Miniprotein binders against a2bj90. Designs and how they scored, part 104

Target 1, 235 residues: a2bj90
Amino acid sequence: MSRSARRKTSALNTVLRVVEVFASIQGEGPFTGTYSVFVRLAGCNLRCPFCDTRYAWSLEAGKPLGVEELVEEIARYEPSLVVITGGEPLLQRHPLNSLVEGLESLGLRVQLETNGILPAPARDEQLWRVYHVVSPKDVPVRVPGAKLHPSWVDYARATGRAWFKFLVANEQHVREVAEYVAKLGIPRSRVYIMPLTPEKLDMKELLELHSRIASLAVKWRLNFSPRLHLLVQLP
Short names: E, the ipSAE of ESMFold2; O, the ipSAE of OpenDDE; V2, 0.75 times the mean of E and O plus 0.25 times the DockQ between their complexes.

## First folded at step 11 (miniprotein)

Design IB5 (at its last look DockQ between E and O 0.93; V2 from the best seeds 0.81)
Fold by OpenDDE base, look of step 11:
Structure IB5 (fold): chain B 235 residues (1-235), chain A 84 residues (1-84)
Amino acid sequence: as target 1 above (235 residues)
Amino acid sequence: SEEIRKRAEETIREAQELLKEVIERAKKTGDEELQWLAKLAEIYLRAAARAFQKGDLEKAEYYLKLAQELIEEAKELLEELKRK
């Protein structure tokens, strides 16, 4: 295929549906505390009852933005990390690979957040090179239609660039996570448990819930993910 | 349907009554784990009630089920504490 044919195929995958772009602190997972630009993509393949970003479920909730323009916008924040999130970012996989290529060309680190339903990146995708935090919705929270795609386990083993973040309410949920990751052969060092927080939780109850889930993480020898942004009242 | 809404409302009320009894018993035992389970059930049941008031039946049902599971766990722990 000629150089001209490669340029024409690159031009069609240059627009993302974006809900919001903002700077904050990464509040969750292995990069907690990192100054980050968040890119929230539109569209989701789930309807989690506990979702705090329901406004991102429809593709129409996002504005069309060019990849080049979006890279320039992100770069102005001088982020220590770019976090691609949304509903489900991998619904926009093709232009997302172009975005990652642009960001990596500037030396920016990228983290993807995904529900893990869609296949993991292939070796020929730009997404193969970035960090991934996979948030399964089958265990323990049992969202209808949620199932972790097995390729994420293989990707985690092959690259060391994936972590798994599970929402938990109590010790029974932590037990279910421990059994699930053991069955899948996911190393405990790659597993995070995070509090399942309802909306409008007061700060006292939020802190107590964090404390209880953190204690369970120690007891079960799992990593703990806070919801730090909620604790420090950032976006 | 209005019938589904009514059933959800009744189930929330029943869970609220059961939770009151569990909270009162939890206070009498002084067991910190039991008190936490009761508090956690209260958190999710309040979330269910708020979702219901907003007409979000799916969210209401989800948090109601979670609150019910925690109430049952608290009851089981209460029965274990009585046998000691």
Scores: ipSAE 0.836, ipTM 0.931, lowest interface PAE 0.6, mean pLDDT 93
Fold by ESMFold2, look of step 11:
Structure IB5 (fold): chain B 235 residues (1-235), chain A 84 residues (1-84)
Amino acid sequence: as target 1 above (235 residues)
Amino acid sequence: SEEIRKRAEETIREAQELLKEVIERAKKTGDEELQWLAKLAEIYLRAAARAFQKGDLEKAEYYLKLAQELIEEAKELLEELKRK
């Protein structure tokens, strides 16, 4: 097979369905405050009632984009972090690994956001080497079918490159998170609680909710995640 | 669907009336935790009403359930404070 035909076949296997690409700050989790480019992939294996990105649920919501072209677009932003999110990015696992390879070849740091239903990366995947923020949806929010795959705990221990982030509304939710992570053997240093913020809160309410959840984080000796982009009014 | 929407609307209105009573009683106590519980219930009940107006019945039901749980917790604390 000629080099031209092989390249065309490879390009077909390296297409991602992308909803949007934009620059902003990472507002949540361990990399809060970092200048980032967000790549929102189409498709999700959940239909969470509180989802803020419902427009990314269907794979058909994404437009096909070649991985090489996407890498070049991302690089032009000169990001400090590339955040791959969605929907659920692991639904497009094969071309996602190709994207990660391209980004890493340029020295770009990558973080993945996942609901953790699909397995953690295998050692021979490009995704093995990136950072992951895992947001389980079976506690305290109880979305049916949202069971965290146990490989994520093993991956976190083996690599130190995964953290677990939970939306909470009150202390009862925090207690449920604490029990859950203790049962699974997830150390507190890897756990973030984040306020469940409905749309259209005024700034005073947003700050009060942050303050209350942050106080609970201290009380329960867990990490606190803001939703910083909401506080500073960035996308 | 029409009857489901009507029942959801009635349930939201019932929660709003109960919450109004709880807020007034919480204010009279001066208890900061009770007033926060009432405020948090108000936040999620408004989110439920907003979702309902947009036709998102799943989101509306989710936030309504959270609000109702907080209202019940506030009522229980209010009764506890009255006995003290």
Scores: ipSAE 0.712, ipTM 0.877, lowest interface PAE 1.1, mean pLDDT 90
ESMFold2 (binder alone), look of step 11: mean pLDDT 82; pTM 0.782

Design IB6 (at its last look DockQ between E and O 0.91; V2 from the best seeds 0.79)
Fold by OpenDDE base, look of step 11:
Structure IB6 (fold): chain B 235 residues (1-235), chain A 84 residues (1-84)
Amino acid sequence: as target 1 above (235 residues)
Amino acid sequence: SEEIRKRAEETIREAQELLKEVIERAKKTGDEDLQWLARLAEIYLRAAARAFQKGDYDKAEYYLKLAQELIEEAKELLEELKRK
């Protein structure tokens, strides 16, 4: 490979398409309540009908940002966690590994949010070191084209740094999740159920939905994920 | 098409009427779980109607289907409660 081809590949590995960067509280999953900087990456391999971040579906919706500049921007917030989300962050896997390397060099903890369609990190990727919250879209919500990649189960077993967060509306959905994770050999301690909330839900209805799904989590011996940011009116 | 839009609007209206009947029947049973299923169906049906008004037909169809499934679950539970 010519020196020019290596420079072009290195330059492609240092730029991310970013929709937004903001500080808030992590509202979901195992890190709920953590002061976090959110990095929303552009581009998604799904078109979930219930998606609240549809503006991130196109890669063109993101601005190109250098990894070094993005690391400096994130560091200024002094976050307890960096949450990498978006459409699907793993569509930008190469520059995302460079971002993780930069953030870890500053001692920052990183969580990735992924739909789990793309393969889990390999041992030689910087992404191997971070925390992952995988949100399958096949069960129970049955998004077309969604299928959990089996390597996420292996990654969870090997590292203990993955959790699986499922959207649910009722007890039937919780049953389907319980059967699905049992079939895949995912430990229940790594499974979260979260309310499927439509946009602009009334606070009384939002609280009742949280209460009902939390009760189902106890009944089915699963972890509960709130949508805390909606309850406390944060981004 | 305008025809697809009209059919979706009719289906939402039919689901609204059916849900109204289920809510009124649910109030008479006093069963809290049945009343919750009816409120849950209402949440998603309102989400479907809002999505439809915004021209988001994928979201409208998805939430309408979920509301219909919950209405049928509520009807099944109503028939079980009448047999007790």
Scores: ipSAE 0.835, ipTM 0.930, lowest interface PAE 0.6, mean pLDDT 93
Fold by ESMFold2, look of step 11:
Structure IB6 (fold): chain B 235 residues (1-235), chain A 84 residues (1-84)
Amino acid sequence: as target 1 above (235 residues)
Amino acid sequence: SEEIRKRAEETIREAQELLKEVIERAKKTGDEDLQWLARLAEIYLRAAARAFQKGDYDKAEYYLKLAQELIEEAKELLEELKRK
């Protein structure tokens, strides 16, 4: 086969372990409200006690899907945003860069959700060009082993394509976030606080929690992230 | 171990009893912040109890500690309001 055909054949062998692909609304962070296709990758390097998506923790929970086929499936939805999430998507970094390349070639906007333990994209990676919502788990929630890699702050400064989102329950947590981001030099405009919502809240409880955390966001001059999909009962 | 699980179950039960008293006292004060702390503690304590019943002890312990911190904060605010 020619060099061109070898390259195409090599791309066909690139696979991701995928738990699910579905259309919904991005309910969190700076792109809240956007019609999105979610690609949930298998595998996570954390076991957060509050995790909503424990079914994606094991790499074995995902089915192998070819990158080219996945790009075609995603494109069929005609999304305004492609959200790559998981588990921790950067555990599958190499094929993930191939997926991003395919999506970029179709002009699709991509957002990655990550816990930030693995390093930020290098300048020569396709992931360099996409949006990132980084959710550190070392503050305030203090998950063991969850230290934010310092490269994410450098990446945010260099590109303007990263935001930092923190789960909070009360004002003490917000104070801890404020101290943390100040120490790291992360500007308030890049910081979101989001309510820590246990499973099976009724609507009244969910609204109360949103209202109180939103008030704290205003008080501390931070951005507020809802969990909009819970409020409108979408996946 | 079984001893740790028994202690955790009793701790949840004790927190539930204490929280019932805090909720009642919070309502009598009319203080919005105190009532919010009590409601928030109830939310996380219920999440802890549910997780414990399902055998998810990491989640149960996490939410229990959070609930206990909120109960303590509510008790401190209640004492401040009594001094007024």
Scores: ipSAE 0.661, ipTM 0.854, lowest interface PAE 1.4, mean pLDDT 90
ESMFold2 (binder alone), look of step 11: mean pLDDT 81; pTM 0.765

Design IB7 (at its last look DockQ between E and O 0.90; V2 from the best seeds 0.81)
Fold by ESMFold2, look of step 11:
Structure IB7 (fold): chain B 235 residues (1-235), chain A 84 residues (1-84)
Amino acid sequence: as target 1 above (235 residues)
Amino acid sequence: SEEIRKRAEETIREAQELLKEVIERAKKTGDEDLQWLARLAEIYLRAAAQAFQKGDLEKAEYYLKLAQEIIEEAKELLEELKRK
């Protein structure tokens, strides 16, 4: 392959459409409380009515950014964790694998957030080696077309690097989650329930929802995920 | 869409009236689960009303349906407590 063609091929596979990059605290899931840099990728294959990041739905919302430059930007924050989110990050799978390679070469710890519709990483992908928090949207919140790809359960079992996080409003939702994960063979230690929080809640209401869902997590022997960034008013 | 908005507004208003009754009965019982269900329904019904006011009918419908389900659960618990 010629020098010019090699350069063009590399450039095409190393550009991501990025909505925003910012430092904050991971507020959800198994890494709650970790100083993190968030990379929000553009594009989503869902239109959840309760989505709090609707501005990332369109691919056109993202600005093209080179992977090499993005790695350098992230590294300057000296993060304890790099969180790749979106929209749905796996819509940009190929350049995302390039980003992961760059971040891992610097010893940076990476977590992906996904709705799980697209398949889990293959063994030969850089994504195989990072952490994944999978948030299915078919149960209990019933978003149309949001079927979890079965490969995520196999991936979680094979690697131990995936967790499943579910939005719940009440005990009936928690029962539905418990039945769903039992049917799929997902162990309770990998399952998180998280309160479905509407916009414009005051602090008292936010705490009430957290307290009740946390109590249900204990009752049903599931892990609880807060939305810590809302409680401490960080982005 | 005007027909859909009018029907949504009426349905929200009807749910708000029913919730007022549930809240009053919940306070009288002192039952913690019933009081929580009433509070939870209030939270999601308000979210529905706020989404309706902003013209987000999909979000409004989602939260309205959730609130209605919780109101029905609260009514069932209230009937159980009434029998005891």
Scores: ipSAE 0.735, ipTM 0.884, lowest interface PAE 1.1, mean pLDDT 90
Fold by OpenDDE base, look of step 11:
Structure IB7 (fold): chain B 235 residues (1-235), chain A 84 residues (1-84)
Amino acid sequence: as target 1 above (235 residues)
Amino acid sequence: SEEIRKRAEETIREAQELLKEVIERAKKTGDEDLQWLARLAEIYLRAAAQAFQKGDLEKAEYYLKLAQEIIEEAKELLEELKRK
């Protein structure tokens, strides 16, 4: 393929639909406590009843932003991590690979948040090099249409750059997660359980729920993910 | 439909009554795990009721089902505590 053909294919993959860009602390998963820029992409392939970011479900809820402009905007925050989240970021896979390439060229670390329905990155994608936190919605929360794509298990084994974060309410949910990851052959060291928090939970109830789920994580020998941003009242 | 809304409202009320009984029993047993399950059910049942009031029936149904599952877990634990 000529240099001209590579330039024309690069031009079509240069725009993302972005809901918001903001700096905060990563509140969840293996990077909890990290000063991060969050890029919330528009569009989702699920309609989780418990979703706290419903405003991101439509692609039209996002503004079109150029990848270069977005890289410059992110870089101004001097982040320790760039967290790409949204509805489902992998719905914008092509321009997302271009974004990752731009961010990595600046030496920025990137984490993707995904529901794991779409296939894991292939070896030729820029997304192959970043960290992934996969949040399955089939177990235990049983969101209609949710199914973990099996390629995420293979990606996790091949790269060591994936973790699995499960929403849980009680011990029965933790049991279901333990059985599910055992069946799939996901190492327990890569599994996080996180409290399923409804909207407008008071701080006392939120803290008690965190305490109980953390105790279950110890009992079941799983990692615990807080929702730290909710506990410290950050975005 | 208005019928689906009415059924959801009735089911929320029934769950609220069951939860009151569980809370009262949990207070009498003094069991901390049973008391927690009662509070946990209250959290999700409140979320269901709030979603229902906003007209979000899918969210209301989801949290109602979760509250019901926790209420049943609390009842099972209560029966185990009575046998000890």
Scores: ipSAE 0.835, ipTM 0.929, lowest interface PAE 0.5, mean pLDDT 93
ESMFold2 (binder alone), look of step 11: mean pLDDT 82; pTM 0.766

Design IB8 (at its last look DockQ between E and O 0.98; V2 from the best seeds 0.84)
Fold by OpenDDE base, look of step 11:
Structure IB8 (fold): chain B 235 residues (1-235), chain A 84 residues (1-84)
Amino acid sequence: as target 1 above (235 residues)
Amino acid sequence: SEEIRKRAEETIREAQELLKEVIERAKKTGDEDLQWLAKLAEIYLRAAAQAFQKGDLDKAIFYLDLAQELIEEAKELLEELKRK
């Protein structure tokens, strides 16, 4: 491979399409309550009807940012965690590995949010070392084209750095999650259920929904994920 | 299509009428779980109607289906409570 081809491949691995960067509290999953910088990447391989970040679905909705510049921007917030989210972050897998390398070099902890359709990280990827919250879209809600890639179960077992977060509305959804994770051999300790919240819920309705789903989590011996940012009115 | 839009609109109206009946019956039973199912159905049906008004048919259908499932669950629970 010519020096020109290596420079072009290196340049392609150094730019991300980013929708937004902001500091907030991680509102969901195993890191709930953590002061975090959120990096929302552009582009998604799904079109979930309930998606609250539809503005991130197109790659063109993101601005091109260099990995180095993005690392510097993130570092200025002094985050306890960097949360990489978006549409689907793994659509930008190559520059995302470079971003992770940069962040880890500064001693920053990284969490990825993914829909689990794309393969889990391989051992030679920088992404292998970070935390992953996988949000399947095939159970209990069925988004067309959503299927959990089997490699995420293997990754979870091999590393202990993956959790699975499911949107639920009622006890039937919680049952379906319990059956699904049992069938796949996912330990219940790695499973979170989270309330399916429509946009513009009243705070009383939102709190009651959280209470009901949390009670179901206890009953079914699953972890509960709040939508804490909605409850405390943060981004 | 315009046909899908009309069908969604009709189904939302029908679900709204059914839900009113379920809410009224739920209030008479005093069962908190039934009252919650009825309230949850109301939340999602409202989301469906709001999505429909915005022209977001995929979101409207998604929340409509979810509201319908909850209405049926509430009806089943109502029949169980009558047998006790």
Scores: ipSAE 0.836, ipTM 0.931, lowest interface PAE 0.6, mean pLDDT 94
Fold by ESMFold2, look of step 11:
Structure IB8 (fold): chain B 235 residues (1-235), chain A 84 residues (1-84)
Amino acid sequence: as target 1 above (235 residues)
Amino acid sequence: SEEIRKRAEETIREAQELLKEVIERAKKTGDEDLQWLAKLAEIYLRAAAQAFQKGDLDKAIFYLDLAQELIEEAKELLEELKRK
């Protein structure tokens, strides 16, 4: 195959629409506190009212970047974790698999954040081998159009590389989450509850909400996720 | 949409008035769970009002619905405590 033909195939299959790339800490879920590079992909299949990254909803919000260039940019940060987020990253599934391949060839650890509407990775995808934090939006926060694809539970059981994270405000929400995960057969060791934090909370309110949700996590024997980046004022 | 916006504004005002009463009654009970419920309702109702002022009707309605659920839960707990 000619060099120009290989370049055309690479451009079609290895270009991602990217909103932003930045270094910070992972503030949520099982990797909380890890020095990370975040790659925010454009496009989302939901319009959550509480979304704090609405600027990533449209695919047009992203700039096209070649996967090879992106891998080199990420590597220069020397991250302990690469977090692929968005919008909904699985809307760009094919070039995503190419990015994961490049990052793994450099020994970089990868985590994907998803709303779980699109199916879990197949065994023959590079995405099969990375970590996933799945945030269903149909319970207890009921976003129209949200529904967890059943394959995520099968994937979590088969691989041990997926966790489920839920926004909650109170004990009634926690009860709803507990019932939901029990019905689906999701073990509680894979479940995180996280405080639903609206904008413009003062620090006392933010800490108090964290304290209350953490106490509920202990009571219900679920994992607690902070929103650590809000507490320490990082992006 | 205009009708929905007008109704949301009225509902926020009605919820704010009701919440003032619930907060006062919660304080008198001394019950920590009830006082937290009232405080949490206040947090989300404030978020609804702020979103409404910014023209974000979807966010406003989301937080308003949540605040109304918390207000109702607080009223139910107030009735339970009265029966003691």
Scores: ipSAE 0.745, ipTM 0.890, lowest interface PAE 1.0, mean pLDDT 91
ESMFold2 (binder alone), look of step 11: mean pLDDT 84; pTM 0.810

Design IB9 (at its last look DockQ between E and O 0.88; V2 from the best seeds 0.81)
Fold by OpenDDE base, look of step 11:
Structure IB9 (fold): chain B 235 residues (1-235), chain A 84 residues (1-84)
Amino acid sequence: as target 1 above (235 residues)
Amino acid sequence: SEEIRKRAEETIREAQELLKEVIERAKKTGDEDLQWLAKLARIYLRAAAQAFQKGDLDKAEFYLDLAVELIEEAKELLEELKRK
């Protein structure tokens, strides 16, 4: 590869399309309650009907930010965790690896949120070292074009740094999740069920829904993910 | 299309009527699980109606289907409770 091609590939690996950066509490999954900086990346390979972040679906909805500048911005918050989310962060895999490298160099812990359609990190990627919460969109809710890439199961077994988070409404959905993870050989200890919350629930309805899904999690011996940020009215 | 919108509106209305019947029956049984299913169906049907009003047909359809599934589950439970 010519020096010009390496410079062009290096320049492409240094800019992310970012929708927003904010500090909050991680409301979901294994890191619930953690003071976190959220980096919402632009672009998604899905169009989930229930998506609460539709404004992030287009790559053009994000501003181009340099990786170095973004690392500096994140570091100013002194986060206990950096959460990379968005539409689908792995659409920006190359600059995302550079971001992870920068954050890890500062001793910051990183969690990725992904829909699991794109391949899991390879051993030579910086993303291999971080934590991943995979949110499949093929079970129990079925989004067209959603299919969990099998490499996420292999990554989970190899590293112990992946969890799988499923949206559920009722016991039938929890059953479907239990059957699906059993079939794939995903350990139940790595599975979270989370209530499917529509927009503009009142706090009473939201709390009752959390209670019911948490009870199902106990019954089915699965982990429960709250939507803690909704319960405590944080971003 | 306007036809798709009209069909969605009709289905939402039908689901609202079915849900009303389920809620009325659920109140008479005193069964907490049945009452919850009826509440949950109402939550999602409300979400469907709100999405529809905003012109978001994909979201309306998604929550409508989920509400209908819960209404049918509630009806099945009502029939089981009558047999006990």
Scores: ipSAE 0.819, ipTM 0.922, lowest interface PAE 0.6, mean pLDDT 93
Fold by ESMFold2, look of step 11:
Structure IB9 (fold): chain B 235 residues (1-235), chain A 84 residues (1-84)
Amino acid sequence: as target 1 above (235 residues)
Amino acid sequence: SEEIRKRAEETIREAQELLKEVIERAKKTGDEDLQWLAKLARIYLRAAAQAFQKGDLDKAEFYLDLAVELIEEAKELLEELKRK
């Protein structure tokens, strides 16, 4: 069999462990407001205390789905964007590359959400071609074991397809983010600050927190990310 | 585990008392930054207390540490405002 034929066979037989597939609005980062299909993959290499999706931490939480079947399911939603999230999607890197290949063959736009601990895509990976929103957890929130892999900065510089999103609670956090991104050489145009939103905020508190962090984004000349899905009460 | 719970409970109680004082003084000053620090501290301290009541000690510690930092910032700003 040729190398091309072997690649097709591999993609057909590849399985992902998937927690959920659903349609909603992308509420965060550079693609905020886009009609999206979310694919939440099982497994995570962190146990963030503030995590909203703890049910995706264990690989056992995912159901095995064939990549071909998953591509067909996603396509039926007619999404403007496919958001691959989790857990940490890069823990299932091989079958994830197969999923991306299938989605790209249908002309579907793909965005990955990652905590950036595992390395950025290599040039020969299908993931090289998709968009990435990288959310480091070592600044300012300082989750143990969360270290941004330096390849993400190189990837962002080489491709222009990565953005960096940081949870912040106050101006001291914003200062820490500003220092961190300057040290790494990440341009401000690629940086988003987003309010750290605990569970069970009422709408007034949620808006006030958004307002404060947005004001800080303007003051520090950084991009602001809302949590739009919370403001409009979508999943 | 039990020692962690006791420390968290004590710290939450201490932070609640300090925050009450900060909130009262923040209203009297009219200083917008101080009032905002107090508001943020209340939000995160409540998140810590709620997580503690559910037995989620990791979440409780995370939000408690954040709330304590905000209270300390507010206390420092109060001292600066007194010197004016």
Scores: ipSAE 0.745, ipTM 0.878, lowest interface PAE 1.0, mean pLDDT 90
ESMFold2 (binder alone), look of step 11: mean pLDDT 81; pTM 0.747

